# Designs tried in a protein design chat: VHH binders against q9xw16. Part 15

Target 1, 132 residues: q9xw16
Amino acid sequence: MSGWNAYIDTMTAAAPSIKRCAIVGAADGSVWARTEADNVFKASEEELKTFVALFNDVTQVPAKGADIEGVHYVVPRTEESLIFGKKENTGFFAVKTKSAVLIAVYEGPNEVAAQVRKAVESMQTYLNNAGY
Below, E stands for the ipSAE of ESMFold2; O stands for the ipSAE of OpenDDE; V2 stands for 0.75 times the mean of E and O plus 0.25 times the DockQ between their complexes.

## First folded at step 1 (VHH)

Design h36 (framework vhh_8ghr_2)
Fold by ESMFold2-Fast, scan of step 1:
Structure h36 (fold): chain B 132 residues (1-132), chain A 122 residues (1-122)
Amino acid sequence: as target 1 above (132 residues)
Amino acid sequence: EVQLVESGGGLVQPGGSLRLSCAASGFTISDSYYIGWVRRAPGKGEELVARISPYSGSTSYADSVKGRFTISADISKNTAYLQMNSLRVEDTAVYYCARYSLPPGWSGFDYWGQGTLVTVSS
């Protein structure tokens, strides 16, 4: 789709427990890049537009949770630029940069969550430094 | 036994500064996902003011405190700090330090300190 797929590849190489991920526009949820083929990220355009709007007021998210790929996740807490959720042995981390939102869906026990979070936050820092 | 103990709160005038300390025992802060400072102001819910990931050094701040507050960690002392500058009346709150982890079956803050009161008034 674009050169943005290189960032997807970097993130998944850093945390192999990431099953699906995407980089989307912070303003509208437009897809810049996503995992494809057997690991295709399947969120609809309407769902992504709704999801990125959650970053306008993260304090409301724990009361209602978040939907990604038609799956409802419990979101117990949020941080200013971080929304994360859990459903059984699956979970996600989503971080906002100046222009983008990174979403990573992972599978595995909570012991692998720290690796996924580190990969997502490292990419967030990189993109912010790159002006995105 | 995991404990977080805050200190450094008190009464200050607007424009003043305070440094809060969070001493950890029963674990090493460098092994945490992050250490955060959460405040509860009169009439408000909980607000995550600042967080630091001790293993990576990354920090983040609430919009209300950006440019005024600085979070840091001293691994050798197993202590996290919140340097609060240019204090405003709206910063009046009980400040808690908290450890964040993602335990099985639940995510969020798993250990909290007792809190330290910060009052900003003339």
Scores: ipSAE 0.000, ipTM 0.095, lowest interface PAE 18.6, mean pLDDT 80

Design h37 (framework vhh_8ghr_2)
Fold by ESMFold2-Fast, scan of step 1:
Structure h37 (fold): chain B 132 residues (1-132), chain A 121 residues (1-121)
Amino acid sequence: as target 1 above (132 residues)
Amino acid sequence: EVQLVESGGGLVQPGGSLRLSCAASGFTISDSYYIGWVRRAPGKGEELVARISPYSGSTSYADSVKGRFTISADISKNTAYLQMNSLRVEDTAVYYCARHSYTYPYGLDYWGQGTLVTVSS
């Protein structure tokens, strides 16, 4: 049996600097899968509902930032179907597919951000091609 | 309790057609985010070939089957269907019906037993 947890494992294996990540429903922010145990993704369902609604108009996000796991991130700019942000030594990339939003939180210097972005965008492409 | 049961598989020649059925019990399909058809051929990975949101009627298909396969749902019968036309040898696989839930962290949370489709001359 295959489930959404396999995609979480694939993303974290591809970019070791991902500390926590999740796949959530684009319409409602419902959690489909997330990292667990020592790397549990801690966002509430209410916070995730608010977060996925940001994709309704990504151009508004840089003015107000974004909240993930109770942390307020500065969002310097957005791209179509992509929101990313930074807060001190932490950052995130979030991408929207047809049915899902992928969120990856990483820690470390900016040199690792490109690897995290590549892993998230690769999974975005895969899920879109799979009809999600 | 929750159960998905596939039927309609079998042996067919290239160019033929089959209609697969997925009967749900223990839940109503309109409560699912999506009902999907996933196939697996021996030695190959899983491929999501089609999905339908029963409440909205929205459908999507893998490029490999687009234009040949049609997914549908009959809410009154609590059943989803996959109409497979212009079948190719490459379509030979076990076909699974799977439920995608709003509430479960795994997404595809219940799977049927699978039904074998063999396309051979």
Scores: ipSAE 0.000, ipTM 0.109, lowest interface PAE 17.0, mean pLDDT 81

Design h38 (framework vhh_8ghr_2)
Fold by ESMFold2-Fast, scan of step 1:
Structure h38 (fold): chain B 132 residues (1-132), chain A 122 residues (1-122)
Amino acid sequence: as target 1 above (132 residues)
Amino acid sequence: EVQLVESGGGLVQPGGSLRLSCAASGFTISDSYYIGWVRRAPGKGEELVARISPYSGSTSYADSVKGRFTISADISKNTAYLQMNSLRVEDTAVYYCARVYPSGYYYSFDYWGQGTLVTVSS
């Protein structure tokens, strides 16, 4: 397994409710790894470039929301390195590390959201400690 | 038996500093998502002012305290700290140490300390 794909597999194994996810470069939004085939993460290059730039000032995000895979999400609040949103029964968690942004899209209620957030934040911690 | 014990509260003048300690027993703080400090002032709701992931060292602060408070953890001593600088009258509250975990879009708490009173007054 390529290095970055292994992290995608780790996150989806920890939270099977993740429908699609990706690891992208924090500087430019370039895709390092993503779910593929029937679970392909579909965001365009321009959308990802715009999305990772949100981490330059997360305080502005709740007023505007965020767009992932052409879907507009309501963002209730943010933390320094965390943006999360929801639209009906679908949501996402995105976290910034030193070099990367992890994005996980899921479907389900709050119990599912809690599991997905745990998986994403655990990976964020791991990658930061590994120097990424 | 799980226990969190706070210490370091007291009376301080505006602009002063206090350091709160939270000693954990019956569990290892590094196994927690976060250890945090929650305050409650008379007639007000609870506010999560600071949290730390003891494992990663990652911290977050409420806007009301950002730049003034610093949370830290010493894994070897199984203890978390809150360094409070540039204290204001509105920081007067009972400060609780708590184990914090994600609950969907919010935070939930399962272990609580007894609380320590911080009074900022001239």
Scores: ipSAE 0.000, ipTM 0.140, lowest interface PAE 17.0, mean pLDDT 83

Design h39 (framework vhh_8ghr_2)
Fold by ESMFold2-Fast, scan of step 1:
Structure h39 (fold): chain B 132 residues (1-132), chain A 122 residues (1-122)
Amino acid sequence: as target 1 above (132 residues)
Amino acid sequence: EVQLVESGGGLVQPGGSLRLSCAASGFTISDSYYIGWVRRAPGKGEELVARISPYSGSTSYADSVKGRFTISADISKNTAYLQMNSLRVEDTAVYYCARSGYYQPWYGIDYWGQGTLVTVSS
């Protein structure tokens, strides 16, 4: 259970509506773990580097939106250490920990968003408590 | 239980070849982790000589081994390989198979093999 892929498995089990997710380094967007195969998380290294830099000043994000997997999301607002967005029937939640950023992309109606957010925030708390 | 088991090390003469194998258990090699080969010579730090990403099929090599070493993976056997050609005395080291995060293996290495000794000498 010390492998990073175990955290991906835990998060997707907690919120089955997560289609793709990743755990990346907060400093550079390096991928530590992600969903694979039919659920592969397909962000480029350059895109992830740009994305994690958004956490340097989350107040600027609603004016610009955010790009994940080549998809431009509208970000209605941000919270401390949290960026979330919507694009038609898809959405994402991203949270920053001490050294990581968790990104979960989901598909479905608004009612699944709350479950996805809870799963991501639970993992954020766990990793912060573990020193990550 | 995640485990990496190495084989194929030994004594070889300069200019010779060896193939190292890394058998994975407790996870599939097609997961998101890089499988890499890290070597350590006596009194020196660690050098990542090769890695393969099952996600992208991408490989990378240290400049010291580029063109001589080839990393590959056989998904059906859940095994990674390091083919080492045109070996030099300076390639003498203990070679470790490592599972690591995608971009920064020194930050994300979570499992190591036992290490296998490669000695290049006459």
Scores: ipSAE 0.000, ipTM 0.122, lowest interface PAE 16.6, mean pLDDT 81

Design h4 (framework vhh_8ghr_2)
Fold by ESMFold2-Fast, scan of step 1:
Structure h4 (fold): chain B 132 residues (1-132), chain A 123 residues (1-123)
Amino acid sequence: as target 1 above (132 residues)
Amino acid sequence: EVQLVESGGGLVQPGGSLRLSCAASGFTFSSSYAIGWVRRAPGKGEELVARISGSGGSTSYADSVKGRFTISADISKNTAYLQMNSLRVEDTAVYYCARSGPIPPPSGDFDYWGQGTLVTVSS
């Protein structure tokens, strides 16, 4: 019944190729909202706490990669407040706002990745403008 | 039981300052929450004047108070503050502290409210 689920719905409607996604707290990795049921975002609280800490220094992430839902992703490069990774035909985009981290996992070719990135970055801009 | 308790309101002359406090209980300040200050003056609607994330990292202000009011949070004391400087007669209102739970911005939807504290700016 979280009102934050409306933002999950907005992102998945904008990019239907998103398989699983979540909005988590930037300070602690606490889950504000996530996809559920057959599309449940499976990352543990421990994993999310570790993941959001990567935004403390994104320049080190390409050397180490990133773990999401127990899957290790190769991170080819990072941008300010953006971490993205690839593993075979799956990938993710994660963006940091002032208070949140948005994580979207997708499956498909580069055209799919571009749509997912656009949806996540649009939401990042919106939340930053709203003070989150 | 979630509670927000305001204090610090009172009578002040134009150009003066007041600091409002909002003591929270029943939850811990974290990035999952935001704390806002909403005011209501006689004959006016409600106005969200300032908001801060529960982690203290992100703030926003209404144009009417920008540059004069500062919102802050003390995580160790689980308390949010509104420092009000250069007060004007038009700032006279009941000020409410409110928690935005996991409620979407920008609606200003708050799930818990304090009782309110009266601020009167008069000469």
Scores: ipSAE 0.012, ipTM 0.205, lowest interface PAE 8.8, mean pLDDT 84
Fold by OpenDDE, second read of step 2:
Structure h4 (fold): chain B 132 residues (1-132), chain A 123 residues (1-123)
Amino acid sequence: as target 1 above (132 residues)
Amino acid sequence: EVQLVESGGGLVQPGGSLRLSCAASGFTFSSSYAIGWVRRAPGKGEELVARISGSGGSTSYADSVKGRFTISADISKNTAYLQMNSLRVEDTAVYYCARSGPIPPPSGDFDYWGQGTLVTVSS
């Protein structure tokens, strides 16, 4: 396992609502690390390639939503380096670093979203400072 | 990265006027957000002075500033404003611009803050 798995573990442990995480290349969606075993992150490379490309123009994402792991999420709004989606009692947060996209998929009521966002943004800050 | 940068603060006499600006980056003003001006005077707690929907369609004011202050937003510039008229000594404070996001922080309504700009009202 690569050193990136440690970051997956950190994000997954940040909140009980976080079920699956992935770290992928911002340029091509290549998987650097992902949750495995019982809660395997199942997005395909093709899907991730499409997903990371959303960050090229985040303003258009709310109009079309986002797909992760074959699930279509409504995207209420976006920020320059943040895309989040919702579907019933599930959702995701994706943040972009200099070189990567961090994705966390969560389950729970809307109230848990704050902790999930905090987790991915904390990692974003850390990785950015580290040059990634 | 989301960033809010305030400007326009300064020294003014009672009865004078100032216009504060809040330049936002990293996100676009929309109805999904709200922008607030929060002030903090020395020895006092925070006070929400004014709030505006990111679309600019809805505004609210603290009773202490109603009729004197006007909050507005220029969506094309991604900038919020606070026009302060008839300033009083008690309006002296650091004024912060803050964003209310879709996911509020556990302890507040605003998730991002500017660095603040000092407004001093003195004779």
Scores: ipSAE 0.000, ipTM 0.203, lowest interface PAE 14.3, mean pLDDT 91

Design h40 (framework vhh_8ghr_2)
Fold by ESMFold2-Fast, scan of step 1:
Structure h40 (fold): chain B 132 residues (1-132), chain A 122 residues (1-122)
Amino acid sequence: as target 1 above (132 residues)
Amino acid sequence: EVQLVESGGGLVQPGGSLRLSCAASGFTFSYSSYIGWVRRAPGKGEELVARIYSSSGSTSYADSVKGRFTISADISKNTAYLQMNSLRVEDTAVYYCARGPSLPPIGYFDLWGQGTLVTVSS
């Protein structure tokens, strides 16, 4: 058991519309913690390595989109440490900290998306302040 | 009762090889645990050189050792290894085996070995 699962639990409690979630290393995409069992986060090691590398230049992402769990998302725009995408009623938010990338996949309308973004950004702030 | 015990350190010539072992007792490698090798060289701070995610075998390495060092784990023996090839004088350090939920920052490892000295000298 990793202590990082407590952060997964905190995010999913704050935003129940998060269906799957992971915390991965920013340098290599290695999984530190992820949701399991009925809501297992299914991204491969190679996909995560590719995904975290997108944060090296987020301005290129809207032209290409992003792949998470084998699903291609349209990315309408990015912010320096934030990539988000939407596909019908499904979407994701991913944020980068100094050492980690947080990825949350959710289902629901725009009101739900706002709650998920807030939960992920709150955790980003916490981890940055903790030196991660 | 829980502990990590390192072995395999010693004196080696530049270009030589060593294999370090890290035997765990009192616990088994868990799905979410990372096992890492951390070194402290003279005049330097602590450096994470390699880590392995125990359940999947996924590995990562510091740029300074990438291509030369290989970390592995034998789940049946509850033992992790660091194979060190093409050793350089600057690899001289005390090497620690450590268990933790995440290796950065190093201070958050929940279990450390005693350390084993590796000296690379001509």
Scores: ipSAE 0.000, ipTM 0.112, lowest interface PAE 11.4, mean pLDDT 82

Design h41 (framework vhh_8ghr_2)
Fold by ESMFold2-Fast, scan of step 1:
Structure h41 (fold): chain B 132 residues (1-132), chain A 123 residues (1-123)
Amino acid sequence: as target 1 above (132 residues)
Amino acid sequence: EVQLVESGGGLVQPGGSLRLSCAASGFTFSYSSYIGWVRRAPGKGEELVARIYSSSGSTSYADSVKGRFTISADISKNTAYLQMNSLRVEDTAVYYCARELPPPGGYSDFDYWGQGTLVTVSS
């Protein structure tokens, strides 16, 4: 295990409604760190490779949606470095940094989603400033 | 327990080449952080000359070595390399392999260092 798990812990502490999350390589979807034990983030390496490639052109994503952990999410819209989606009471936020993609899966209403988005975007800013 | 072990240093003439190796144990490159090569010349401070994120292969270099040095990683061997070409007298230094992990609440830092390998460039 790398020390990148410390950043997973920071995000989940900032937004306790994050059920699972991961930090993956932006170029290849390789897992740097993910939540473990009862909260294991279980997306396959192939799924993650496909997912990070969505950031090559985020404008195509709302028409098709996105798959995370074998779950298909409706993506209502995207921003240049942000993909987010919803399915029933579950959702996700994914943000791209220079070298990484941060993915957080949460459960709850829109008020919870705002907290999760803030935590993920704060970490995005921190990692970009750190050169990642 | 994390260990980094360097090899490949030696004496070369100006314009020559050397390849340094850094064998890692106690962590795997598929889960790893940045691996850097840091050098320290007599009477000088430390200089980070090259960095690679081992699982993706993303690299960066100090201006002093750009175009001459190439860093790479072999995930299957859990080993990082520094290929040094067009060596100059001012490249003479002890070269260290180091692992860089970003700690929570702080900035990125090197948490583990190898023993160092001496590179001498002289006629």
Scores: ipSAE 0.014, ipTM 0.155, lowest interface PAE 8.3, mean pLDDT 82
Fold by OpenDDE, second read of step 2:
Structure h41 (fold): chain B 132 residues (1-132), chain A 123 residues (1-123)
Amino acid sequence: as target 1 above (132 residues)
Amino acid sequence: EVQLVESGGGLVQPGGSLRLSCAASGFTFSYSSYIGWVRRAPGKGEELVARIYSSSGSTSYADSVKGRFTISADISKNTAYLQMNSLRVEDTAVYYCARELPPPGGYSDFDYWGQGTLVTVSS
């Protein structure tokens, strides 16, 4: 339906370890697109609102972690436009663009994290260049 | 439920000015939505007059109104505006405000519309 679904598909296809993705508004956490069907991204709007607000001060995030889809992740560190978390054999990468936050939830060992990060950062760069 | 309500229309002489308002409810206006003003003149189809992305303030205008119309948004009031200056007879139309979720697209991508407000420009 939405043009943003194409970007969801692109991110999801970037690595087998990526299970669910979402593109949300950076200002309010509104869902622009998300994975559907068997791998539905299930974070609520309220949760996403809280999540995207973490980017207002990323320095505090490692101390408290981050919640996505009702799951609490440890956040080892953050960057200005990057929040990533880990929980056992799962994790997430979230990157902020000019107007959006891209979220990818993955399953796998730590070795897959690099590929997941690359996927979301590639999309981040593309969208930023496109003005989003 | 999402609702848009236009106001500010009326009768004005050529060269005059009007300011239309679009009050939004049922969603937070300010963050991740485009608001457009679309007009329908008698016997004519719809024309996208102006569009604003509320989070950034980015605006676009139809060529027919560039330099005369200004679209804006007040986040605190959850309201969009269309300042219309140097009005012409051909600007006569019912003016609708409409919401569009990103990414921006064509006219058909607006998902909610107001009831419209009539603007008549006549000497």
Scores: ipSAE 0.011, ipTM 0.287, lowest interface PAE 7.7, mean pLDDT 90

Design h42 (framework vhh_8ghr_2)
Fold by ESMFold2-Fast, scan of step 1:
Structure h42 (fold): chain B 132 residues (1-132), chain A 122 residues (1-122)
Amino acid sequence: as target 1 above (132 residues)
Amino acid sequence: EVQLVESGGGLVQPGGSLRLSCAASGFTFSYSSYIGWVRRAPGKGEELVARIYSSSGSTSYADSVKGRFTISADISKNTAYLQMNSLRVEDTAVYYCAREYWDSYGYAFDYWGQGTLVTVSS
């Protein structure tokens, strides 16, 4: 987690509607950093392994949806390095970098989703440029 | 020309203090950007130790330095600082000042300084 918590803070500062987020290893879903205490990101080890494996074949995801923190999300479409979902007033954006997957769970209407997506994609670009 | 110039590194004994400075030219800290301090030790990856958001003054720190290091910015001098207290041998590294910029096309990692060596020993 050495220094990775600062990236969590950066994303949440950029998009206040992010309620919980994490940076996990792309190969195994191991947690590098996550929101903690009252905003702890609560996905299990098995759930995260399953989730990051979705990036190996994103074409299957819209038909099945995705599970994060025990919540099943409808995934309307995917892009090569982006999975996003919605369930009622809750949503997520997940992006893959070279070695990491960033997951941000937010609450709010579609208007705030754009801000959350921008924060997550900006961090994705930064980490890719840093070799992660 | 955009430039970041670090200074203030040196040799210090464990428990000592150093203050690093990062002087910016060719741009100002007064608009929304992150200024950070990143360190790199031989055989280790990069670690972002401290970051400040210039418009709000909001700061964040790596767990390894929290409570010991303080980042600040003097907008009038266009300079960021890293106050390093209670230094440990494990803090030995080259310290880089970096600007991270947000724009409408995404997040950009702009410029690194040349780095300043901090050695904590003897």
Scores: ipSAE 0.000, ipTM 0.099, lowest interface PAE 16.9, mean pLDDT 80

Design h43 (framework vhh_8ghr_2; at its last look DockQ between E and O 0.06; V2 from the best seeds 0.00; counts 0 for: pae E 15.1 > 2, unsure alone 63.3 < 65, grease 26.7 > 24.2, placed apart)
Fold by OpenDDE, look of step 4:
Structure h43 (fold): chain B 132 residues (1-132), chain A 122 residues (1-122)
Amino acid sequence: as target 1 above (132 residues)
Amino acid sequence: EVQLVESGGGLVQPGGSLRLSCAASGFTFSYSSYIGWVRRAPGKGEELVARIYSSSGSTSYADSVKGRFTISADISKNTAYLQMNSLRVEDTAVYYCARYDSWYEGYGFDYWGQGTLVTVSS
């Protein structure tokens, strides 16, 4: 298990509603770590490459949504380093660090979204401070 | 970084008027959010006095300020306003602007300004 897997565990522990998550390279979408086994994060390399590129211009994302693991999500709004989406009782939060994108896919009512966001943003802050 | 900065508060006599401004930065007014003005009077809890949906311009007001206060937004300036007319002593409070994201409705407003003091006194 790589050191990045520990960060996956940290996020999933902080927000039980997270079903799958991944840490990928911000430049190319390469997978550094991801949930596995029964909760395997299934996004393809091509999909991730496209996804991380959304951060180059987040202002366009709400108009077209975002795809993760072959699922299309509505993106209500974006921030400079934050893309989040929703589909029914599921959603995702993606945050960008200096060199990575953290993606968490969650399931549950809207009330759980705040906890998921907090989890990924906390990790974002940690990694940024660590130089990643 | 998301920031909200209020301005325009001050001392005014009963019956007077003030116009508060809320300058937003770090985000743009979007479909899923509205801006609200929340006030906190000394010794009292917070009261949402007005809100505006940034996408539609739809507004709502507390009964206590209906007919006297008007909330508006200038999308081009990313700024919300609260025109306060016919001010009363009981309107004395710190006025905060806050962002409400409908996605996080269960948690209420997610960002607040530092507030601006409005004092209505003879």
Scores: ipSAE 0.046, ipTM 0.369, lowest interface PAE 3.5, mean pLDDT 89
Fold by ESMFold2-Fast, scan of step 1:
Order: structure tokens, then C-alpha cells, then sequence
Structure h43 (fold): chain B 132 residues (1-132), chain A 122 residues (1-122)
């Protein structure tokens, strides 16, 4: 609610190519904060519940893909706490912390994607160190 | 021109077999490549049915095709294959060969073929 929006602002300032992002609860996909107005993150409650459950076994994700904001992404591989994918010029990174999942949707080439990944992973480290 | 070119699609009866081929043009498969076969049926999203990692030869398959499909790659011939056995009506789709190179820190399949249609019907 109040307070979690500062983390959204920090991520988008660090990687301007992030078009939409959210911080959601790892257990249930409940939205803690998200981009709003012209950059509103549009994922439904049902979609987010399904998405965060992917982190229970990331090895299954490449076979199934991932759905964010009604867009189905092919996921080439995963890491323990990282899911990513691209569909044409649009892509996403999602990382899991102790209690949260951070999701960032971006647009641009691989050079831009690298900046987005760095921003999301920096925030993941910060939140883990803060006990989230 | 950089592209992947699929071949081997066609009409086949349920229970039949097909082998798809994917020839790379304008680039070569590297040791850090994931080479995948992705299919899309009309009105459905993309499904990664099989992939192989070049450096280890390790493979993975979607549950829907496990035990029926076999992916392989001949890096020296710059060609990947998908052997499809015991085909079912629900395997009907356009099949794409796709490549992701983990060494260049790509974040999705960055080279795609044009697709080849596989129709399973009687």
C-alpha cells in the first residue's frame, strides 16, 4: 500500500525500459504495489496466483511457459529464483524473494533487457537483506 | 540473411510418424545454444515441446509429448531434428525451430524458423 510504491519507483528509475512492474506476495500473488495510470500493470488476481505458483517448481516452466497480462511467453530456461522470457520486442523478468515476487515487463533489445535484469536482481537482493 | 528453415511437415494419420528438420542459415549453432521446437495450434499459445542444450546434449520435453518425440542436433551439419512418433490429432500445429544462446545473455529464443505445418487426421 503505502511504502511499497517506493520500490516500484526505484526499479523504474534504475531501468527506464521497464514499461510495467509489480511486487506481489509469493504465497498468494496479492498485489503489494504496481505501476499505475498510463503504465498500469494489468495482470488479474487469478493470473498472479497461477504465476507465483510457478516458483514452487521452476524446472516445469520451460515446458509450460508463463502468462503475464494475458500474454503467453515462451521461457527458454529458468534459474532457482528467476523466470524470464521474450515475445518479439516485449519481455519480462520475475524474481522471487523470501516473501515477494517482483515482475517487470519491458520493451527493447537484449542490451535493454540486461539493464532490466540488473535492476530487478538488485531489488531482489535488497529485499532479501531486509527480510522480505 | 540469418534464419532457421524447417522442413518435413505434412499430413499424417493418427499413430504415424514424421521427422522435422531445421537447417540454420547465416549463423551456426554454438556450444551454449538451447535449440527448441515450439508449436502453435490455431487459437492457442506457443508450447515448447522439446529442447536440447548443445554443450551437454541434455534434453527436455513437454509432458504432452514425452516418450513420443525425440529432439537431436548435428552441430557439424548445422541442423536440428524432431522425430515425432505415435502422432495424435492434438499434435496438429505449426512447428517452429527456435534457438536461444545463453552465452550472449539473450533472454528469449532469438532466432526462429518460418514454421512447418503438421496435420494429424484421417
Amino acid sequence: as target 1 above (132 residues)
Amino acid sequence: EVQLVESGGGLVQPGGSLRLSCAASGFTFSYSSYIGWVRRAPGKGEELVARIYSSSGSTSYADSVKGRFTISADISKNTAYLQMNSLRVEDTAVYYCARYDSWYEGYGFDYWGQGTLVTVSS
Scores: ipSAE 0.222, ipTM 0.608, lowest interface PAE 4.0, mean pLDDT 85
Fold by ESMFold2, look of step 4:
Structure h43 (fold): chain B 132 residues (1-132), chain A 122 residues (1-122)
Amino acid sequence: as target 1 above (132 residues)
Amino acid sequence: EVQLVESGGGLVQPGGSLRLSCAASGFTFSYSSYIGWVRRAPGKGEELVARIYSSSGSTSYADSVKGRFTISADISKNTAYLQMNSLRVEDTAVYYCARYDSWYEGYGFDYWGQGTLVTVSS
């Protein structure tokens, strides 16, 4: 269906601890692709619209945290185009490209976070270079 | 803006006690954050004196202070503490509260307060 599903597969293959992920429009949170079937990425359109707007000023996000899939995460760190959220043994990385936000929700201990970040940032770089 | 504010320093006699506080703002203590106390005496480099892993309460100490200093954290107050007992003249230093986020393990401590002076002298 959507050609964007190949990018979902690429990220989940690169970091097996990613359990759900999505590519959404940076302007409105519209879903371009997501994990499906047993690992459906469940965020609502209203939640995604609110979530992508966090990238308008990432400096405010650590103070209030972030919500994805109805789960509230502590945000211990942000960077210009990256939000990292954590709750117990789960977390997410979200990165912004020119047109999209890539969201990866992972499960596992903290030592797997580096692989998840690498997977989403590699895709961020690729999509930015491709004009997205 | 991430900020760490130390307090509780001062002048104390050898053998005395002092309790330092580190109030955090701009972030909450998280599962993978370490809060540490680092000290710097004149002409010396930095020494990591004590560290606490905020979620488990796990601690570690420099040999120079083990058995005399105790680090703790109160997550609900977003504050870490260093209880300093049996103080010695060589503990005289500026004490800094510092944060290390283990998700960025190659970076070391990445947020520091402005420090609080502890002087141990009669």
Scores: ipSAE 0.000, ipTM 0.101, lowest interface PAE 15.1, mean pLDDT 81
OpenDDE, second read of step 2: ipSAE 0.022; ipTM 0.274
ESMFold2 (binder alone), look of step 4: mean pLDDT 77; pTM 0.783

